# Miniprotein binders against q9bqp7: the designs that were tried, part 124

Target 1, 240 residues: q9bqp7
Amino acid sequence: VPQNWFPIFNPERSDKPNASDPSVPLKIPLQRNVIPSVTRVLQQTMTKQQVFLLERWKQRMILELGEDGFKEYTSNVFLQGKRFHEALESILSPQETLKERDENLLKSGYIESVQHILKDVSGVRALESAVQHETLNYIGLLDCVAEYQGKLCVIDWKTSEKPKPFIQSTFDNPLQVVAYMGAMNHDTNYSFQVQCGLIVVAYKDGSPAHPHFMDAELCSQYWTKWLLRLEEYTEKKKNQ
Below, E stands for the ipSAE of ESMFold2; O stands for the ipSAE of OpenDDE; V2 stands for 0.75 times the mean of E and O plus 0.25 times the DockQ between their complexes.

## First folded at step 10 (miniprotein)

Design wb41 (at its last look DockQ between E and O 0.82; V2 from the best seeds 0.71)
Fold by ESMFold2-Fast, scan of step 10:
Structure wb41 (fold): chain B 240 residues (1-240), chain A 103 residues (1-103)
Amino acid sequence: as target 1 above (240 residues)
Amino acid sequence: SERIKRLEELAKEILRLVEELRKITDDPYVLYLLDMAELLAEFALDAAKRGDLEEAEELLKWAIEYLEEAVEEVKKLGVSPEIIERLERVLEEAKRTLEELRK
């Protein structure tokens, strides 16, 4: 199927703030169902080469940390990521719903790392919110939709440790962002349009986070690659 | 051959176990481990069908390792002991089957 039949941007929608937009960010819950998630599609379409590289990295880490040490390291990466996202949701929300645990995380190195990015973030429209592409039939849970330096973005928050980075596919991060963007732009629960993306990599030691801004042209390029991954997933499922 | 058929059966058993584990938890870390086990088992099935027996065996070994980690993590989440015992039994049988096939 031609990629130009499934555009990332919806011509019926505006990326400008609307007077009817709620002052409180949207938080639509993700419903468990048969429809594949963005993360599942990306995970299930990893190449054999990528999988072997990940296993090689895993074996090297186990040699250094031991079996138990590696398990603790990996689970801790997921836990720290979850706590970081919870802290950011609390910070960016006008109503603090996650008060006590979030306040404890306000002093983390990851939060210090993103301070300079947060100063440029405003006009928050969605936080930890579900999206569904009604035509392409996939779902996702995005971190944040807000203005970054005046441009409405799908923002994805990432944590990173140094010198022992957890190997998540960095190439898939842009695909994840545009997948959420395309879904939101075609989801009836949302009335606005997003044309830009932002991936923010925060560091445990408080070093300044790296912002990776994606303009509309770059988003369109990654959208093409996302459509190919979605097609691979769909073909794989049909052949079972 | 018999060896190819048994490797395919083991891969399918691992895939069934992954689906069972997905029904009992929505923990992001556990789901990540299950996604890896599924992908590895699917690659193993393809390798077995192509006659790449050594690659199929290595991939199945890795898939089982991810499943072992997933079961340990669901134990920490307070899943009932009865469910855990059943999962551990099935997983132990899968490990034993793979060891027999490696000879």
Scores: ipSAE 0.326, ipTM 0.717, lowest interface PAE 2.9, mean pLDDT 83
Fold by ESMFold2, look of step 11:
Structure wb41 (fold): chain B 240 residues (1-240), chain A 103 residues (1-103)
Amino acid sequence: as target 1 above (240 residues)
Amino acid sequence: SERIKRLEELAKEILRLVEELRKITDDPYVLYLLDMAELLAEFALDAAKRGDLEEAEELLKWAIEYLEEAVEEVKKLGVSPEIIERLERVLEEAKRTLEELRK
């Protein structure tokens, strides 16, 4: 049970699409701040067991790939994730066309992997957009807000190629989604709220991505777990 | 007690370097490396308080390795050579301190 409980949904805000003509998705710029990001909270609340497991895996990889080989591997995982998100923003943005983007950016097994999901995505409201929870004091950069099969969702795009100890931390993906959702629902830059989430796990080889839908009840359950992680982070940082 | 204080001081220096580097880039990979160094240094402080000095030293060694990689990545981003030289000097001092504590 969190000591500082706060609701994920905002009763003063509509869950209906805007009545105005919102043809351009929101892209609120991310501001540097003393306020922690969602991903920083989740990473900084990793257990010691998770960190030791990661370091043991790292040492094994260095034995197999060499030190420079491991650095290249890790850097490439981050680069491919970055390119994946950039490509999805381009694909989903009405102000950018495929012809205006680098073809190599859009050539990816990950992009092939999500094609069947993208056909069910419409009504894009936000892309790569900053969120801030004014009361709980955390920030994030959500990937996408759009309708998936008729339901307005915070959508989080994930690549499946992760270092193996990080696979355990991928169980935090629902926490990331609900943290973005709660922040967006209480951020004055947004006039609407979202009650559902979607996690899409894409594969490097182009295999069909796995969607993981989260209805409002499931989001509320994960929200409680997110609040516990945020409290853990806050308490840890008080001792600095 | 003296060894614990020296390990705590080294961990705090690592944390200061993390904050300094965080100010000069938003690169996601560098930020990941910095966050790992920070977490490891914080675990090292906890280990030192428990008297687990071997664990604290190992954790600090790993933290320094993440910082070394972070500085190398920042060099690739085209950051001022003057800033890089200062960061490298501070990092080399941290490495020397850890080597002295292991003896």
Scores: ipSAE 0.595, ipTM 0.827, lowest interface PAE 1.4, mean pLDDT 84
Fold by OpenDDE base, look of step 11:
Structure wb41 (fold): chain B 240 residues (1-240), chain A 103 residues (1-103)
Amino acid sequence: as target 1 above (240 residues)
Amino acid sequence: SERIKRLEELAKEILRLVEELRKITDDPYVLYLLDMAELLAEFALDAAKRGDLEEAEELLKWAIEYLEEAVEEVKKLGVSPEIIERLERVLEEAKRTLEELRK
């Protein structure tokens, strides 16, 4: 059990989005602070075994691609991810805020992959928006808050070259989603609450993306795991 | 042992370099590389304290590789040549130190 228990859901916030839904999605800028990001917390709390597995994978990839080839591969993964998020932000943004849609950003297998998911996405509340949990002292940049099939969700978009049909195959992504949910639900910049999460795994070849829906119960389970990771991080940094 | 102490010092130097690089950029890819380097250096420090010298050396090698990539990426982002030169110097010194310790 986490020593510093904090609820993922805020009982003071209504589950019903107030009718004054801002017509424009929130985009709160991330501030550079001494406060750790969700990503940092998760990465810094990887186990030694996980690290060794990753390094072994890296070494195998280097043997296959060469050192420069592996660097290029990794760089491209990040670049493709960035472009995908930019494209999604453009698609999900109101038409009035549409910066010149770089048509080239929309011509990707990843965008094709998520088309069937986008049909079920509505009521966009936030895009690329910072969240802060003041009490637990962490920050994050969430991709999207929107209704998916009529349920308000924190949506996290992921790119993959390999099928990830199971939520368990998404590694720490469920923890990231619930961390964003918990922060948003207690961030004063947001007037509403989310009870669900959604991880969407988009594929480079344009094959249908896999949606991994997280109900309130599953979110609560992962929230406990997130709190443990956050405590581990906090303890680690106190001892340095 | 003197070797343990040197490995610990090298790990701490890598951690300092990570901190310096974090002040220069918020690029998500660079931050990923820095987080990996930091984690590996911390594990190396712990390994050195336990007397697992081979493990410490391997972890430090991996940490340095991530830092090399981080510096290369920071170069692409248009960071001051003077800062880059300083970082590269520190990195080369770290590499040399590790090579000396492996012998």
Scores: ipSAE 0.761, ipTM 0.899, lowest interface PAE 0.6, mean pLDDT 91
ESMFold2 (binder alone), look of step 11: mean pLDDT 85; pTM 0.855

Design wb42
Fold by ESMFold2-Fast, scan of step 10:
Structure wb42 (fold): chain B 240 residues (1-240), chain A 103 residues (1-103)
Amino acid sequence: as target 1 above (240 residues)
Amino acid sequence: SERIKRLEELAKEILRLVEELRKITDDPYVLYLLDMAELLAEFALDAAKRGDLEEAEELLKWAIEYLEEAVEIVKELGVSPEIIERLERVLEEAKRTLEELRK
């Protein structure tokens, strides 16, 4: 159990649509701050096994591709992910005008991969939006908050070049989702409550994306693990 | 050597367990644990083929640890007791095999 336990859900908030809720999805910009991001906390509290696997994967890739090839590969994976997120934001934003460039982004295999998931997504509340947990002092940038099959979810879009996810994308995805959820639920910039998560893994070859749904109970379980990681991060910073 | 062949077979058995567990769960954390176990077992297989027995044994130990956590979670999710009992038995056998190989 975490030493400084705090609830993931806010008892003062509802998950039902409110008339005062914005008709346009929220997009609060991420401000540079000394407050740690979810990604930073997770990166600095990786287990020994996670560190070992990441190091071995890097060594293997460098051996296969060379140092320059590895940098090019990593840059390309990052760029593809960025373009995928930009395309999804465009698709899910009701007021964006489709342009030739946007159309080209929409033709990727990753976008084809998620078509069946997008059919079940509606009621978009936030896109590429910053969250801050005002009590626990961490920040993040979430991909999307929308209804998936009628349930309000924090949705995290992931890309994979193969049926198996890229090794970095397999690390702590559920913890990342619940960290964003807990932050949003306690961030004064938002008025609603999210109780569910969805991790969507899209494939480069257009194979159907895999949706990994997390109900409220599962989110609560991962939240406890996130709090332990945040506590570990805080302790490590005090000792350095 | 005999030890290399036994380590390779153990790695392959762990990979088979990963595939079996993937069929019975969609839990994202369990799937994450299975991905970790698969990578560790694949690296262990490579290490065994190179004759690096100590590295292979350490990697297989970690793979088994991830599988133990995965099985415990799947058990809590209410999968058939018969399936759980079989998985626990196979996993305990894998653990014992690894311990014997290191003696």
Scores: ipSAE 0.006, ipTM 0.329, lowest interface PAE 9.3, mean pLDDT 80

Design wb43
Fold by ESMFold2-Fast, scan of step 10:
Structure wb43 (fold): chain B 240 residues (1-240), chain A 103 residues (1-103)
Amino acid sequence: as target 1 above (240 residues)
Amino acid sequence: SERIKRLEELAKEILRLVEELRKITDDPYVLYLLDMAELLAEFALDAAKRGDLEEAEELLKWAIEYLEEAVEIVKYLGVSPEIIERLERVLEEAKRTLEELRK
């Protein structure tokens, strides 16, 4: 149990749209801050098992590809993910965001992979937007907030080169999603309540993406684990 | 050697348990835990084949810990008590087997 528990949901908020909501999706820029990001907190509080697995994977890949090959591989994975996110923002935004690269990005297998998920996405409220938890003192940049099959969700888009029927070893994705959710629910820049999460894993070969839906109960359980990671980060920071 | 064979058998049993759990849940966090257990069991199998018994034993211990977390969560996801009891029994047997091998 976390020592300083705080609720993920804000009982004063509704998930329904109201007249004060902007007609275009929110895109609040991240401001440079001393406040830690969600990804920083998670990276600095990896479990011993996660650190070991990451190091072993890295060593295996270096043995297979060589040091230069490994660097090229990781750079390509990063660039593919970035371009996938840029394409999704363009597709889901009523505003034109990716003028020169739109045609090349839309041809990717990742976009083909996610088409069936996108058909169930509507009512986009936020895209590539900053969130801050004023009380718990952390920030994040979420991918998307929209209705998925009628439920308002924080949606996180992931890429995988190899098709898998499950979430492929993506450390802490559920914790990342609920951290953004809790921040948004208590951020004065937003007026609505999000109670659900969605992790979407898209595949390079165009195989159908796997959606992993998190209802309010699951989000609440993951939130407790996020609070423990945040406390661990805070304690480590004090001791350095 | 006999210890290598037993470690390989335990790793394969863990991999089998991972696949069984994957069939009964779509919970994203449980699936994440199962991915971790699978990866650790695969590394353990490789370590056992190389004769690195201490590495294999440690990796299998971690794989079992991830599976214990997964089973604990699955109890709250509407899976039948009979299935949960069987999974807990198999997992406890795996834990005992590993402790005997580490002695």
Scores: ipSAE 0.006, ipTM 0.306, lowest interface PAE 10.1, mean pLDDT 80

Design wb44
Fold by ESMFold2-Fast, scan of step 10:
Structure wb44 (fold): chain B 240 residues (1-240), chain A 103 residues (1-103)
Amino acid sequence: as target 1 above (240 residues)
Amino acid sequence: SERIKRLEELAKEILRLVEELRKITDDEYVLYLLDMAELLAEFALDAAKRGDLEEAEELLKWAIEYLEEAVEIVKKLGVSPEIIERLERVLEEAKRTLEELRK
């Protein structure tokens, strides 16, 4: 268990919209400084098993594709993910007109894959927005905060070329979501509370995306695991 | 060799067990554990084919550990006791097979 426990939810906040909430989704820019990001903490605290599996996957891919082929594959995956996130931000932004959106960016297989999920998404409150946990001292950049089937969620969009996602994303996706959630719930730039998470895995061929919904109880369980990873990161940094 | 063939058979048995567990649960964390067990069993197959018996045995041990955690969670989720008893029996058989192969 964590030595220094801190709650994920803020008892002073509500998930209900109020008159002081912005009429447009928040997009607070990420201001990098000396405090660690969620991604950095997770990468620096991988278990020996996670490191072994990642290295084995890399070796296998290099053997199959060659070093140049592996580089091209990795770059392609990164660019597809970036374009997918940019397209989703455009689609979910209420101020953009359909005619002003780039039609070519909106016609990818990944966007087709998420159409049935997007029909259940409404009440967008934040897009590509920075969060900071002022007490636990970490930062992050979340994809989206919106209602999914009536529940306010931190939503994380993932791309996969196959039904099974990349091993690295499988390891820590729930931890990323709850880390962002806990930060937002205690960040003075936000006034509302999020208690649910949603991980959406979109497929390149346009087959239906897979939604992984996390209720408040499940988020609390992953929050404890995130606190342990953050504690491990802090201890490793002290020993350097 | 006989040990390579038996390690491959064990890995395939674990992969079949993963598929069976996926049919009885929609729990996100259990599905994560099943994905990990499948990946480890696939790596074990590759290690066995290369003749790296020590690596294959260790990977299969980890795969079984993930499956044991998955079964324990689905027991709490109210899956049929009959199904749970069968799954636990298959896991114990896999553990016994692995222990015998490591001798």
Scores: ipSAE 0.007, ipTM 0.280, lowest interface PAE 9.8, mean pLDDT 80

Design wb45
Fold by ESMFold2-Fast, scan of step 10:
Structure wb45 (fold): chain B 240 residues (1-240), chain A 103 residues (1-103)
Amino acid sequence: as target 1 above (240 residues)
Amino acid sequence: SERIKRLEELAKEILRLVEELRKITDDSYVLYLLDMAELLAEFALDAAKRGDLEEAEELLKWAIEYLEEAVEIVKKLGVSPEIIERLERVLEEAKRTLEELRK
């Protein structure tokens, strides 16, 4: 157990809709701060084996694509991910009229891949919104908070090219989700409780996306692992 | 050379476990974990054949960890307890074999 253990769920909060909840999804901007982001903590606390695997994957890709080809690949993955997230935010923003939807964004293979998941998503409460854990001192930008099949979830949208997905994002996806969940549950900008997570892996060729649902028990297990990573990060920074 | 042969055999055992797990689940995330285990085992087999024993051992360790997570999720999805028990036993044996080869 981590030395600075803290609960993921907030007993003062309910997951039930409240009349005072905003009808428009929350979108709190991410502020640049000395407080570390979830992604920074995870990146700085990778194990030696994770780093070794990432470098081996990178060298393999360079052998297949060439150095310039690999740079184009990574740039394209980032761009496609950004466009995918923008399209999802547009689709899930019911009252947004200020931003016109780009039909080309909405017709990508990734969007086609995720259609069967989207039909089960409702009650959107936050989109592309900043979270901060005021006690544990970390910040993050979550993709979505909504009901999936009736369960309020932190939803993380991932893109993948079959057959070989990006290795780094694979290792820590559940930790990222629970880190956002714990922060949101203790962030004064939010009033509700989230106990479940959902990782959705969408495919470029339009093949059906892979949903990985995380119940409260599984979230609690990954939360303990996240706290260990956060502790390791904090100790490393004190030593510099 | 005997150590190389044993690492190759372990990598092939991991690849067989991946195929067995693919037949008993359609869960998207589990299939993704299995793809990672397959990739790692393939790299491990390649490293063993090239005489890089340290690299092969590290890759196999990570392949086993992906399979352990896959089995844990499949267990929760309600696959036969008999199948799960066998898979857990085989993974524990693979883990023990790897630990022994590293000495």
Scores: ipSAE 0.009, ipTM 0.199, lowest interface PAE 8.5, mean pLDDT 81

Design wb46
Fold by ESMFold2-Fast, scan of step 10:
Structure wb46 (fold): chain B 240 residues (1-240), chain A 103 residues (1-103)
Amino acid sequence: as target 1 above (240 residues)
Amino acid sequence: SERIKRLEELAKEILRLVEELRKIEDDPYVLYLLDMAELLAEFALDAAKRGDLEEAEELLKWAIEYLEEAVEIVKKLGVSPEIIERLERVLEEAKRTLEELRK
């Protein structure tokens, strides 16, 4: 149990659309700040077990690809992720003008992978938008807030070359999603309440993406774990 | 011990170096490498403080590998000679510390 508990949901907010909601999705720019990001907190609070598993995976990949091949592979994974997110933002933004470069990005296997998920996505309210938790003092850049099968969700798009059919295999992704959710629910730049999460794992070969839906109860469970990671980060910083 | 103090000084120096590099680099991959180097250096220090010098050696080796990759990429950005000299010095000190732990 976290020593400094704070609720994930804001009782003053609703997930229902209202007349004051903007016609276009919100895109609040991420301001460079001394406040830690969600990704930095998670990266800096990995357990020794998680680090050792990651390093063993790295050594296996180096044996397979060579040292330079592994570095190229890892760099390309980040690049492909960035391109995938850019393509999704373009697809989900009704006012974005398609450019030749954007059109080329739309033809990736990852985009084919998510087509069946996108058919269930509507009512987009935020895209590539900054969130800040006013009280817990952390920031993040979320991918998307939209309705998935009628439920308003923080949606996190992930790329993978290997299937990840179970939520347990998505590492800290559930913590990332609830951290964004809690921040948005308490950020004055937003007026609505998000209570559900969705992690979508897209595949390079175009195989159908796996959606990992998180209802309010599951989000609350992961929120407690996120609060513990945030406390660990804060304590670590005080000791440095 | 003297080894622990030297490793502690090195870990703090790596953290300062990473902080400086983060100010001039926005690439998500480079930032990932810097975060991993920072985390692993801290884990190495923790292992040494617990008396597990074998684990400290392994973790410091990994920290150096991540830092070397990040530094290699950042050097291509044309940073100041003073920063490059500090990068080389920190890496050299890290490698010396690693060799001392191997004994």
Scores: ipSAE 0.162, ipTM 0.619, lowest interface PAE 4.3, mean pLDDT 81

Design wb47
Fold by ESMFold2-Fast, scan of step 10:
Structure wb47 (fold): chain B 240 residues (1-240), chain A 103 residues (1-103)
Amino acid sequence: as target 1 above (240 residues)
Amino acid sequence: SERIKRLEELAKEILRLVEELRKIDDDPYVLYLLDMAELLAEFALDAAKRGDLEEAEELLKWAIEYLEEAVEIVKKLGVSPEIIERLERVLEEAKRTLEELRK
């Protein structure tokens, strides 16, 4: 199946930001059904080499932390990620949260890390919002759609213990971003066109986050790779 | 090829257990553990079909480890003791089967 049969951008939609006054950001609940999510497709199409590399890393960590220590470490990584996303949604939402929560969020290393990026974020259109590609039959929950330095972007917030200075070190993250973009551009719950992506890697120690901007051309390149992963997933389920 | 058939059946049992656990909770971390177990079991099934027995055994061992962690978390969600006992029984049977095959 040629990738050009399924464009990332919707020819029926404007590529200009809405000139209307900012409304409350959209937050469409994720519909849990048999349609695969972006994260499921990506995890289920990891290469055998990637899986073995991950397991070797896991064994090294277990040797250092102990079995229980490793389990605590991994569950804590997910918990910190969840808290980071909740904090960002609160910060970017037009509604105030409890003072104690806001104060605790400001003390977080991850939130400190991302402050310089947030200064360039405006015109928030969607937060923690569900997307579905009507034709390709996949769903996702995107973090944020907002203007970054004047360009409307799908923004994905990532936490990291180690620096990731190059976009290639976040290889599957670009696929996730363009999958959300393509879905949103073809989802009837949304009326605008997104052509750019932004991956923000925040650090636990408060070191400045690394922004990885993706222009329309780069998004189109990663869209082709995402379509291949989606085809692999579909064939895998069909052949079983 | 009787050993290959037994590894294939074990991989299929793990895949069934993953699907059962998915119905209990949709927490992102639990889903991550289940997705990893499924992927590993699918790779194990493929390795068994190719006759790569050592690779199949190692992959199944890892799949079971992810499932054990998922069950541990699910226990804390107040799931029925009968359901937990059944899940643990299936996991223990899978572990025993794998141990027999690794000899």
Scores: ipSAE 0.171, ipTM 0.634, lowest interface PAE 3.9, mean pLDDT 82

Design wb48
Fold by ESMFold2-Fast, scan of step 10:
Structure wb48 (fold): chain B 240 residues (1-240), chain A 103 residues (1-103)
Amino acid sequence: as target 1 above (240 residues)
Amino acid sequence: SERIKRLEELAKEILRLVEELRKITEDPYVLYLLDMAELLAEFALDAAKRGDLEEAEELLKWAIEYLEEAVEIVKKLGVSPEIIERLERVLEEAKRTLEELRK
């Protein structure tokens, strides 16, 4: 149990849209400052097991690809992920932005991979938008908030290259989602309540993406684990 | 060597168990546990092929722990007792094999 427990859901908010809600998805810019990001907290509080696995994977890849090959591989994975997120933002944005799309981004295997998921996505409320938890003092940049099969979700898009997976953030994806959710639910820039999460893993070869849906109960379970990671980060910072 | 072959066989058995469990569950946490077990078993297989016995044994131990948690959860989700019994038996055999190899 965390020492400084705080609820993930905001009792003063509802799932229902307000008349004052914007007609276009929110896109609040991320302001860098001394407040830690979700990714920073997770990176700095990896377990011994996670660190061991990451280092073993890294050394193994270096043995197979060489040091320059490994750097090229990781750079390519990062770039492909960035392009995938840009394409998804374009696809999910209002119609006026469609004319500005790069046609090449829309033809990627990753975009083909997510087509069946996108058919079930509607009611987009936020895209590439900053969140800040005012009480717990952390920030993040979430990918998407939209309805998936009728449920409002924080949606996180991931890319994976078969057969060699990129694993540098794989363990903590559910924690990342609930951290964004809790921040958004308590951020004054937003008026709605999110209770569900969705992690979508897209594949380079266009094979069907895997959706990992997280209901409210599962989100609450991961929220407790996120609070423990945040507490651990805060204690490490005090002792430095 | 015989020890290396047995570690490779154990890693491959764990990979087969992961595939079987993926077919009987859609629980997101269980799927995460299976992803971890698969990754660990793949690393263990590679370590065994390189002759890194201690590394392979440690990785397989962690893979089995993830699978044990996954089976416990799917058991609570109401999967057939016959399937659960088989999975538990295979995991117990894997655990015993690993313990014998670490001696």
Scores: ipSAE 0.007, ipTM 0.209, lowest interface PAE 10.2, mean pLDDT 80

Design wb49
Fold by ESMFold2-Fast, scan of step 10:
Structure wb49 (fold): chain B 240 residues (1-240), chain A 103 residues (1-103)
Amino acid sequence: as target 1 above (240 residues)
Amino acid sequence: SERIKRLEELAKEILRLVEELRKITDDPYVLYLLDMAEILAEFALDAAKRGDLEEAEELLKWAIEYLEEAVEIVKKLGVSPEIIERLERVLEEAKRTLEELRK
């Protein structure tokens, strides 16, 4: 049980559109400071199982590719993910005009993979936007907040390459989503309530992306686990 | 060794279960769980081939856990009881085999 428990949902907020809501998606810039990010908390509190899997995956990849090949591979995975996120932000932003180059990105494997999911996404309220939990003191940069099949969701876009997946964040994806959700629900830069999450895993070969929808109950379950990770991070920092 | 062969066979059986489950469900969350099980089983197969028995056993344990969750969800979605009972039996046999190999 977390000692520093706090609710994920804000009873003062609604998920319904308000007449005073901005007509364009919010994009609050992430400011660097000493407050830990969601990704730092998760990285510093990986479970023994996650550490073991990451270590074994790294050893296997180095054995197959060599040290330089491994670094090149991981760099390429990072760049592909970054480009995928940039393309999605462009597609979902009503203020941006697609250039010829951006139109070519729409036909890439990852973008092709996610097309069927994008058809069910509407009412975008935030894109590549910073969130801060003012009480629990953590920050994050979320990918997207939009309606998926009529439900307002924090949406997290993931890329996957099989059979050699980069597994560093695989098990923590639900925790990342609920951490952003809880922060947004208690961040004064936002006025609405998010109660659902969506993790979308897109594939390099264009195979249909897999959507993992998280309802309010599931989000609450993962929120408790996130609070435990945050508590562990705080304890570890005090003991250094 | 015989133990390596048994771990490889178990990993391949788990991969077959993943493919069978993919044919009977289109639930996005179940498909995600199946992807996780597939990745872990493939890692386990590689570990077994390298002679890292402890790693292979742990990865197979986690793969089975993902499959158990997938079967429970599919069961609630109304798939044939006969198919569910068979899948549950195969998973229990896989768990038993893994426990025997870990001794």
Scores: ipSAE 0.000, ipTM 0.212, lowest interface PAE 12.0, mean pLDDT 79

